# VH-VL binders against o60602r691to836: the designs that were tried, part 14

Target 1, 146 residues: o60602r691to836
Amino acid sequence: YKYDAYLCFSSKDFTWVQNALLKHLDTQYSDQNRFNLCFEERDFVPGENRIANIQDAIWNSRKIVCLVSRHFLRDGWCLEAFSYAQGRCLSDLNSALIMVVVGSLSQYQLMKHQSIRGFVQKQQYLRWPEDLQDVGWFLHKLSQQI
Key: E = the ipSAE of ESMFold2; O = the ipSAE of OpenDDE; V2 = 0.75 times the mean of E and O plus 0.25 times the DockQ between their complexes.

## First folded at step 11 (VH-VL; framework fv_tafolecimab)

Design q02 (at its last look DockQ between E and O 0.84; V2 from the best seeds 0.84)
Fold by ESMFold2, look of step 11:
Structure q02 (fold): chain C 146 residues (1-146), chain A 119 residues (1-119), chain B 106 residues (1-106)
Amino acid sequence: as target 1 above (146 residues)
Amino acid sequence: QLQLQESGPGLVKPSETLSLTCTVSGGSISSGDYYWSWIRQPPGKGLEWIGIIWYSGSTYYNPSLKSRVTISVDTSKNQFSLKLSSVTAADTAVYYCAREDYYDYFDYWGQGTLVTVSS
Amino acid sequence: EIVLTQSPATLSLSPGERATLSCRASQSVSSWLAWYQQKPGQAPRLLIYDASNRATGIPARFSGSGSGTDFTLTISSLEPEDFAVYYCQQRSNWPTFGGGTKVEIK
């Protein structure tokens, strides 16, 4: 695989993702970091079909990490990427998709989208901690799943 | 200015399918900024949420009605619709269409249409 | 299903009086609760969202408070147009509404 993980998130969350995840996990942010990550703002080919870039990212990444925030839930491209990643997991019989719920989201907000509903019903997700003192443990746990 | 208007037959026979359409004007379903909902109120009674739809066709239904409910969207007509099958007198109600706002509450409502289930 | 129980069922008051309406949830809904006003022959009108925030165009005499299971709508000084039925609604799970509180002229 070209990437250890594709990070799928809404562009409106980029600053948060950079500060919370990329600076601590991605090798291009520090030589002490562990993973070669893929994300749209750095790694997508400008001018190419957006769905083609998403499909390439999913097939060239060992894991797909979907950062499901309020912005993610209102972004049709993010939801389509989630659905496509599920398709790869079913055909490959590999649990490559990691769902991370970010922010204070109600069950209703999550259940409104069919593509995500199965993961929500089966509680197949991690939840970003509300307490900042737990963030270090969460990053360690996420790193071990990648 | 955003307006929602329900339309459809006001009288439906028992066991048949209730079918309503909500026409949205002054706003766009296809933008994907909002969810669109059906809510009903039996005469003199409280409110019951039926379900919602997003521009993509993604739906979520009240579990007690789910087996009888279909909500659909036609973004080219800026409309969404409700079908409720196998109706009984208990389905007699004023039916509202509504917009779900950014905070997931219902900020715009149609005027409502009374549907009576009677032979 | 999350059941919302509103009390009292009927609140008989005069203009100028303070109205206090209660909504209790069968389980915690965090702060994900709204209040609506409905007058006869009209659709509901959103008053309060997320427990305490006034919707656009709602007069300051309306305020909401509470979290978890116990919520309150307060109308600080009733105006003639405030005599109506009030519903609470949660969106912690699929939406449910309370049974309503009718605020009527004494």
Scores: ipSAE 0.799, ipTM 0.925, lowest interface PAE 0.6, mean pLDDT 92
Fold by OpenDDE, look of step 15:
Structure q02 (fold): chain C 146 residues (1-146), chain A 119 residues (1-119), chain B 106 residues (1-106)
Amino acid sequence: as target 1 above (146 residues)
Amino acid sequence: QLQLQESGPGLVKPSETLSLTCTVSGGSISSGDYYWSWIRQPPGKGLEWIGIIWYSGSTYYNPSLKSRVTISVDTSKNQFSLKLSSVTAADTAVYYCAREDYYDYFDYWGQGTLVTVSS
Amino acid sequence: EIVLTQSPATLSLSPGERATLSCRASQSVSSWLAWYQQKPGQAPRLLIYDASNRATGIPARFSGSGSGTDFTLTISSLEPEDFAVYYCQQRSNWPTFGGGTKVEIK
């Protein structure tokens, strides 16, 4: 695989994702980091069909990490990416899709979309910790899954 | 100003399918920020959430009604619809369409339309 | 299903009085609770969302409080137009509404 993981998130969450995840996980942000990550803002090919970019990212990454936030749930591209990721998982022996809930989302919010609903009903997902002191541990846990 | 308006037959026979349409004006259904819901209220009783739909067509239904409910959206007409099959007298209610806002609460409602199930 | 129990069923008060309405959830709904006002022949109107936030255009005399399982809607001083039925609604799980509290004029 070209990438260790494709990070799928709403563009509205970019600043947060950058500070919370990319700075700590992505090798292009620091030589001390472990993972070669793919995300839209940096790695998608300009002028290329967005769906094609998404699909390429999914298939060229060992894992897919979807950061499900309020913004994510209101972003058609994110939801589509999630669905494609699930599709890939059907062909894999192991689930390549890691779902991380970011922010305070209710069960109801996660159930409104067919793809998300299907996942949360059958698979375990992670929740970003509310306490900042737990972030380090969480990142470690996430890293182990990537 | 956003407005929602329910339309459809006010009388349905038992075992038939209740069909309603909500026409949205003053705003587009094709927005990811909002969801579109049906809620009903039997005469003199409380409110019951029926289901919800996103502009893409993704739906989620009340488990108690799931087997009989179909909600659809027509973005070209700026409408979304409700179908409730196999109706009984228990389905007699004022049916509201509503917008679920960015905070996931119902901030805009139609005026409601009474649907009576009677032979 | 999360059941919301509202009390009292009916609240008889005079204009100018303070109204306190209760909503209890069968399980925790965090702060994902709303209050609606409904007048006869009208659709419900959103008053409070996320337990304590007033919706746009809602007068300051309306306030919400609570978290978890116990919530309260307070009308500090009833206006004539405030006599109506009030419903609480949770969105922790698929939306459910309370049975309503009718605030009527004494």
Scores: ipSAE 0.931, ipTM 0.964, lowest interface PAE 0.5, mean pLDDT 96
ESMFold2 (binder alone), look of step 11: mean pLDDT 92; pTM 0.938
OpenDDE, look of step 11: ipSAE 0.848; ipTM 0.932
ESMFold2, look of step 15: ipSAE 0.755; ipTM 0.909
ESMFold2 (binder alone), look of step 15: mean pLDDT 92; pTM 0.941

Design q03 (at its last look DockQ between E and O 0.60; V2 from the best seeds 0.75)
Fold by ESMFold2, look of step 11:
Structure q03 (fold): chain C 146 residues (1-146), chain A 119 residues (1-119), chain B 106 residues (1-106)
Amino acid sequence: as target 1 above (146 residues)
Amino acid sequence: QLQLQESGPGLVKPSETLSLTCTVSGGSISSGDYYWHWIRQPPGKGLEWIGTIWYSGSTYYNPSLKSRVTISVDTSKNQFSLKLSSVTAADTAVYYCAREDYYDYFDYWGQGTLVTVSS
Amino acid sequence: EIVLTQSPATLSLSPGERATLSCRASQSVSSWLAWYQQKPGQAPRLLIYDASNRATGIPARFSGSGSGTDFTLTISSLEPEDFAVYYCQQRSNWPTFGGGTKVEIK
């Protein structure tokens, strides 16, 4: 695999993702970081259409981390990427797809979207902590799943 | 000004399918900013959520009604609809269509339409 | 299913009095609770969202409080237009409504 993980998120969340995840996990942000990550703003090929880039990112990454925020849930491309990544996971019979719920989202808000409903019903997701003191532990837990 | 209006037959025979349409004006279903709902109220009783639809066609239903409910959307007509199959007298109610706001609460409602299930 | 129990079923008060309406959830709903007002022949109107925030155009005499399982709607000084039925509604899981509290003139 070209990447340890593809981070799938709404472009509206980029600043948050950069500060919360990339600066702590991605080797190009610091040589002390552990992972070679893929994300749209840096790694998508200019001139390719967005669907092709998303499919290539999913194919070439060992893990797919979907950062499911309110913005994610209202982004058709993010939901399609989730469905495509889920298809790869089921086809390969492995847990390549990591769902992370970001923000104060209720089960109701998540269950409204059929593409993610299976993961929500089985509680197959991590929840980004609202308490800042828990973020360090969460990043360690996420790193273990990557 | 956003307006929601229910339409459909006021009388439905038992065992048949109740069909209603909500027409949205002064706003757009196709924008994807909002979810669209059916909620009912039997005469003199409280409110029961039936289900929701997003512009994409994604639906979520009240588990107690799920086997009998179909909600659909026609974005070109700016309408969404309810079909409730195998109705009985217990399905007699005022049926409302409603919009869910950003915080996921119902901020705009139609006037409601009474549907009576009677032979 | 999350059951919302409203009490009292009926609250008989005079204009100018303070109304206190209770909503209790069968399990925690965090602060994901709304209050609606409904007058006869009309659709419900959103008053309070997320337990304590007034919806647009709602007078300051309406306030909400609570979290978890116990919630309160307070009308600080009843006006003639406030005599109606009030429903609470949660959105922690698929939406359910309380049975209502009728606020009627004594």
Scores: ipSAE 0.734, ipTM 0.888, lowest interface PAE 0.9, mean pLDDT 92
Fold by OpenDDE, look of step 11:
Structure q03 (fold): chain C 146 residues (1-146), chain A 119 residues (1-119), chain B 106 residues (1-106)
Amino acid sequence: as target 1 above (146 residues)
Amino acid sequence: QLQLQESGPGLVKPSETLSLTCTVSGGSISSGDYYWHWIRQPPGKGLEWIGTIWYSGSTYYNPSLKSRVTISVDTSKNQFSLKLSSVTAADTAVYYCAREDYYDYFDYWGQGTLVTVSS
Amino acid sequence: EIVLTQSPATLSLSPGERATLSCRASQSVSSWLAWYQQKPGQAPRLLIYDASNRATGIPARFSGSGSGTDFTLTISSLEPEDFAVYYCQQRSNWPTFGGGTKVEIK
């Protein structure tokens, strides 16, 4: 695989994702980091079809990490990516999709997205910690899954 | 300024289909940021959620009305519509279209249109 | 379906008085509760969202509190334009509304 993981998130979450995850996980941000991540803002090919970029990212990454936030749920591209990621998982022995819930999601929000709701009900997922003191532990746990 | 306006017949006969359209102006319905809803209020009573549609065409309905409700969207006209089949007197109400904001609440409403079911 | 019960059904007060409205949920809705104001012949207007946040343009005299199953809307000092029907609404599950509280002039 070209990438350790494709990090899928809403563009509206970029600043947060950069500070919370990329700076700590992506090797291009620091030599101390472990993972060669793929994310849209940096790695997608300009001028190429966005769906094609998403599909390439998914299939060229060992893992897919979806940061499911309120913004994510309102982003059609993210939802599309999530669907493709799930599709890939059907061909894999191990689930390549890692779901991280950011913030509190209501049943109402999940009910509007059957694929995500189904994932939450049937599979394990991670929750971004509310306490900043737990961020280190979370990052460690996420790293173990990547 | 975003505005929603309901339109359609104010009188429907029993067993017929109620049909309304909500026209959105001052903003586009072709956005993932919002959901579009129908809500009704019988005279002198409270509010009842009917259903919602996303710009993609995904719909979700009140379970109590699901079998009779169809909501559709026409992005080219910046409209979404409601069809309620097999109406009875119990369906007499002021019908509102509304926008669900980013926080999942209804921040913009139409003025509502009264639909009376009567023979 | 989550049922919201509002009390009292009618609240008779004079201008300048404090109004306290209650909304009780049949099950926990966390903080995913809103309050709406509706005047005769008008559509509801969003007042409070997520239990305690005032919507844009809403006067400071309106405040919301509560979590889980019990919520309160408070109008610290009633203005003449505040006499209306108030509805609570939950977004924890498919949207449902309370039966409303009518705040009327005493």
Scores: ipSAE 0.877, ipTM 0.937, lowest interface PAE 0.6, mean pLDDT 96
ESMFold2 (binder alone), look of step 11: mean pLDDT 92; pTM 0.940

Design q04 (at its last look DockQ between E and O 0.93; V2 from the best seeds 0.85)
Fold by ESMFold2, look of step 15:
Structure q04 (fold): chain C 146 residues (1-146), chain A 119 residues (1-119), chain B 106 residues (1-106)
Amino acid sequence: as target 1 above (146 residues)
Amino acid sequence: QLQLQESGPGLVKPSETLSLTCTVSGGSISSGDYYWSWIRQPPGKGLEWIGTIWYYGSTYYNPSLKSRVTISVDTSKNQFSLKLSSVTAADTAVYYCAREDYDDYFDYWGQGTLVTVSS
Amino acid sequence: EIVLTQSPATLSLSPGERATLSCRASQSVSSWLAWYQQKPGQAPRLLIYDASNRATGIPARFSGSGSGTDFTLTISSLEPEDFAVYYCQQRSNWPTFGGGTKVEIK
């Protein structure tokens, strides 16, 4: 695999993702970090079809981490990427796709979207902690799953 | 200004399918920021959520009605629709279409249309 | 299903009085609760969202409070136009509405 993980998130969340995840996990942000990550803003090929870039990212990454925020839920591209990643995960018994719920999202907000409903019903996701005290523990747990 | 208007037959026979359309004006149903819902109210009674659709096609239905409900969207006409099959007298109600806002509450409502199920 | 129980069923009050309406949920809904006003022959009108936030254009005399299972709508001084039916609604899970509280003129 070219990447340890593809981070799938809404472009509206990029600043948050950079500060919360990339600075702590991605080797290009620090030599103290441990993962070679893929994300759209850095790694997509300019001028290429966006669907093709998403498909390449999913197939060239060992894990796919979807950061499901309120912005993600209202982004058709993010939801299509989630669906495509599920198709790949059939061969990995659904182990390659990691769903992370970000923000104070209710069951209703998540269940409105058919593409993620199965993961929501099976409680097959991690929840980003609201308490800053727990973020270090969460990053460790996420790193173990990557 | 955004407006929603229900349309469809006011009288439906038992066992038939209730079919309603909501026409959206002053705004686009193709916005990713909003969801579109059907809610009903039997005469003199409270409110019951029927279901919600996102313009991209995803639907979510009240579990008690799920087997009989279909909600669909027609972005070219800026409309969304309700079909409720196998109706009985218990389905007699005022039917509202509504928009769900950014916070997932119903901020705009149509005026409502009474549908009576009677032979 | 999350059941919302509103009390009282009817409040009989005079203009200028303070109205206090209760909504109790069968399980925690966090703060994901709204209040609506409905006058006869009209669609409901959103008053309060997320337990305590006034919707656009709603007068300051309307306020909401509560979290978890117990919620309150307060109308600090009733105006003639405030005599209506009020419904609470949760969005923690698929939406359900309370049975309503009718605020009527004494």
Scores: ipSAE 0.811, ipTM 0.927, lowest interface PAE 0.6, mean pLDDT 92
Fold by OpenDDE, look of step 15:
Structure q04 (fold): chain C 146 residues (1-146), chain A 119 residues (1-119), chain B 106 residues (1-106)
Amino acid sequence: as target 1 above (146 residues)
Amino acid sequence: QLQLQESGPGLVKPSETLSLTCTVSGGSISSGDYYWSWIRQPPGKGLEWIGTIWYYGSTYYNPSLKSRVTISVDTSKNQFSLKLSSVTAADTAVYYCAREDYDDYFDYWGQGTLVTVSS
Amino acid sequence: EIVLTQSPATLSLSPGERATLSCRASQSVSSWLAWYQQKPGQAPRLLIYDASNRATGIPARFSGSGSGTDFTLTISSLEPEDFAVYYCQQRSNWPTFGGGTKVEIK
């Protein structure tokens, strides 16, 4: 695989994702980091079909990490990416899709979307910790899954 | 000013399909920020959520009604619709369409339309 | 299904009095609880969302409190237009409503 993980998130969450995850996980942000991540803002090919970019990212990454936030749930592209990721998982022996819920999202909010509904009903997902003291541990846990 | 208006037959025979349309004006349903819901209220009774749709097509239904409910959206007409199949007298109610706001509460409602199931 | 139980079923008060309405959930709904007002022949109107936030245009005399399983709607001083049925609604799971509390004039 070209990437360790495709990080799928809403563009509205970019600043947060950058500070919370990319700075700590992506090798281009620091030589001390472990993972070569793919994300839209940096790695998608300009002028190429967005769906094609998403699919390429999914299939060229060992894992797919979807940061499911309020913004994610309201972004059709994110939801489509999630669906494509699930599609890939059907061909894998192990689930390549890691779902991380960010923010205070209710079960209802997740269930309103068919693709997300199916996942949460069948698979376990992670929740970003509310306590900042737990972020380090969470990142460690996430790293273990990537 | 956002307005919702229910329309459809006020009388449906048992076993038939209840069909209603909600016309939205003063705002577009083609927004990722909002959902669109149907809620009903039997005469003298409380409120029951039927289902919700996102303009992108995703639906979520009340488990108790899921097998009989279909909600659809027509962005070109700025409408969304409800179909409830195999109706019985228990489905007699005032049916409301509502907007589910940014915080997932129902902030705008139609005036409601009474649908009576009777032979 | 999360069941919301409202009490009392009927609350008889006079204008100017304080009204306290209770909504109890069968399981925790965090703060994802709303209150609606419904007058005869009208659609419900959103009053409070997320337990304590007043919706746009709602008078200050309406306030909500609570978290988890126990919630309260308070009308500090009843106005004549406040006599109506009030419903609580949770959005933790698929939306469900309480049975309502009728606030009627004494």
Scores: ipSAE 0.847, ipTM 0.942, lowest interface PAE 0.5, mean pLDDT 95
ESMFold2, look of step 11: ipSAE 0.795; ipTM 0.923
ESMFold2 (binder alone), look of step 11: mean pLDDT 92; pTM 0.945
OpenDDE, look of step 11: ipSAE 0.737; ipTM 0.904
ESMFold2 (binder alone), look of step 15: mean pLDDT 92; pTM 0.943

Design q05 (at its last look DockQ between E and O 0.04; V2 from the best seeds 0.00; counts 0 for: pae E 11.1 > 2, placed apart)
Fold by ESMFold2, look of step 11:
Structure q05 (fold): chain C 146 residues (1-146), chain A 119 residues (1-119), chain B 106 residues (1-106)
Amino acid sequence: as target 1 above (146 residues)
Amino acid sequence: QLQLQESGPGLVKPSETLSLTCTVSGGSISSGDYYWSWIRQPPGKGLEWIGTIWYSGSTYYNPSLKSRVTISVDTSKNQFSLKLSSVTAADTAVYYCARSDYYSYFDYWGQGTLVTVSS
Amino acid sequence: EIVLTQSPATLSLSPGERATLSCRASQSVSSWLAWYQQKPGQAPRLLIYDASNRATGIPARFSGSGSGTDFTLTISSLEPEDFAVYYCQQSSNWPTFGGGTKVEIK
């Protein structure tokens, strides 16, 4: 694999993702970080079809981390990426897809997205901690799953 | 330019409540990208974190102060506030508001405001 | 509570010299450590986060190192504007600050 993980998130969440995750996990942000990550704003090929970039990211990454926020649930590209990643997990019979829940999710929006709802119902996700004291533990847990 | 600015009375009587407001400009506290904190520094001494709040109203407080401290947010005014009850002379300090990421690294600070507790 | 002990309390040096500031934590904070600079009458300024990453706009002469309990801030060649008080701060748990190291002109 070209990347340890593809981070799939809404562009509206980019500043949060950069500050919360990339600065602490991605080797290009610091040589003391552990992972070679892929994300759209840095790694997608300009001018190429966006769905093709998403497909490439999913198949070139060992893990796919979907950062599901209220913005994610309203973003058609993020939802398609989730579906492709879930399809890869079924084909590979492995747990390549890591779902991270960020903030409060609308139950109305969740009802409209059965694949994501299934993950929530089966408790197949990590929750970004509300308590700042737990952030270090969360990053350790996420790093173990990557 | 993101700017934080403290406001409130500079003199508070013992046993009363210290009340300060931080006004955020050039950025939004409702975005959810950052945490908003109060930190104080007694004259000639080091720094003490008081507490942190984000746009949802969730708070974390310094355990030594938590019985006396309340931090609140008003997203419509882009402000967050500090109330510290039952103050004594030991609460005399420069009070700073600050922004942090999820890891509590404080990258933007207000100018600070001196609050003196005396009769 | 995680106690941060900074040493020395005062470091007297001349411009152009290398400054080495120590911060020791009472228990492991992994790499969750920041360094701040504070000049008289001013708010602290973030220099280093995650033990070794320079904050935006911080000159390359500032570097941080360490992990676990022992951390170092190095200023490779002191400039006149670097004479100030420096604080370390951990965020492995609720934030605490060290007592500070004053870097003063000899």
Scores: ipSAE 0.006, ipTM 0.576, lowest interface PAE 11.1, mean pLDDT 86
Fold by OpenDDE, look of step 11:
Structure q05 (fold): chain C 146 residues (1-146), chain A 119 residues (1-119), chain B 106 residues (1-106)
Amino acid sequence: as target 1 above (146 residues)
Amino acid sequence: QLQLQESGPGLVKPSETLSLTCTVSGGSISSGDYYWSWIRQPPGKGLEWIGTIWYSGSTYYNPSLKSRVTISVDTSKNQFSLKLSSVTAADTAVYYCARSDYYSYFDYWGQGTLVTVSS
Amino acid sequence: EIVLTQSPATLSLSPGERATLSCRASQSVSSWLAWYQQKPGQAPRLLIYDASNRATGIPARFSGSGSGTDFTLTISSLEPEDFAVYYCQQSSNWPTFGGGTKVEIK
């Protein structure tokens, strides 16, 4: 695989994702980091079909990490990416999709979306910690899954 | 309230480089939440996307213009710029700067500035 | 490049009438389709995004529908201020715009 993980999130979450995740995990942010991540804002090919970019990112990454926030749920691109990621998982023996719920999203809210509903019902997902002191541990745990 | 404003010369000679700047106010380019684009419209014609830049300097260009287009960003001034080289009469247009979520849709636009290519 | 074809080129109607504008894509763009309104001497104004979502401040008389290759912008009852040029724009690939439909007063 070209990437360790495709990080899928809403552009509205970028600042947070950059500070909380990318700076600590992505090798382009620091040589101390471990993972070669793919995310849209940086790695998508200019001029290429966006869906094609998403699909390429999914299939060229060992794992797919979706940061499911309130913005994610309102972003058609994110939801579509999630669906494609699930599609890949259907062909894999083990799930390559890692779902991380960010913020106070209820299971009901998640279940409102067909693409996410199936995952929530059948797979375990992670929740971003509410306490910032737990972020380090969470990132460690996430790293173990990547 | 977010505002975009184009600035630059309204007249450019053929073969020269068109240069425009978009000044953003009421919001920060450096947030990374949005993308900043140039779009042009020849008189009496439709709209053509030129290119988009992210605050980091990452650019996306229209393939038909890629060889002649350079978009840059100055986060310290909250500005981004367009350079279009080797202009011809076909490059005469109203040039708009705009904000977008990636290139999904453009929700904020400048007033536009007419650039005429003429000898 | 995804080509968007708008029809009709010109639509002549009277205030109070229903306007139906078409936008056809050369290939599927899913729901990644936006509509803009442009009046003379002004920048385009976003009306609809993601095929059917009204942008902030857009009157309810504007509605968008469609998916894949065929999209429609509907103005349920034309107001005098609605006479303008309307453009569709896709974001499945790099942004491209339709040729526009001019809604003019009959």
Scores: ipSAE 0.011, ipTM 0.615, lowest interface PAE 9.2, mean pLDDT 91
ESMFold2 (binder alone), look of step 11: mean pLDDT 94; pTM 0.957

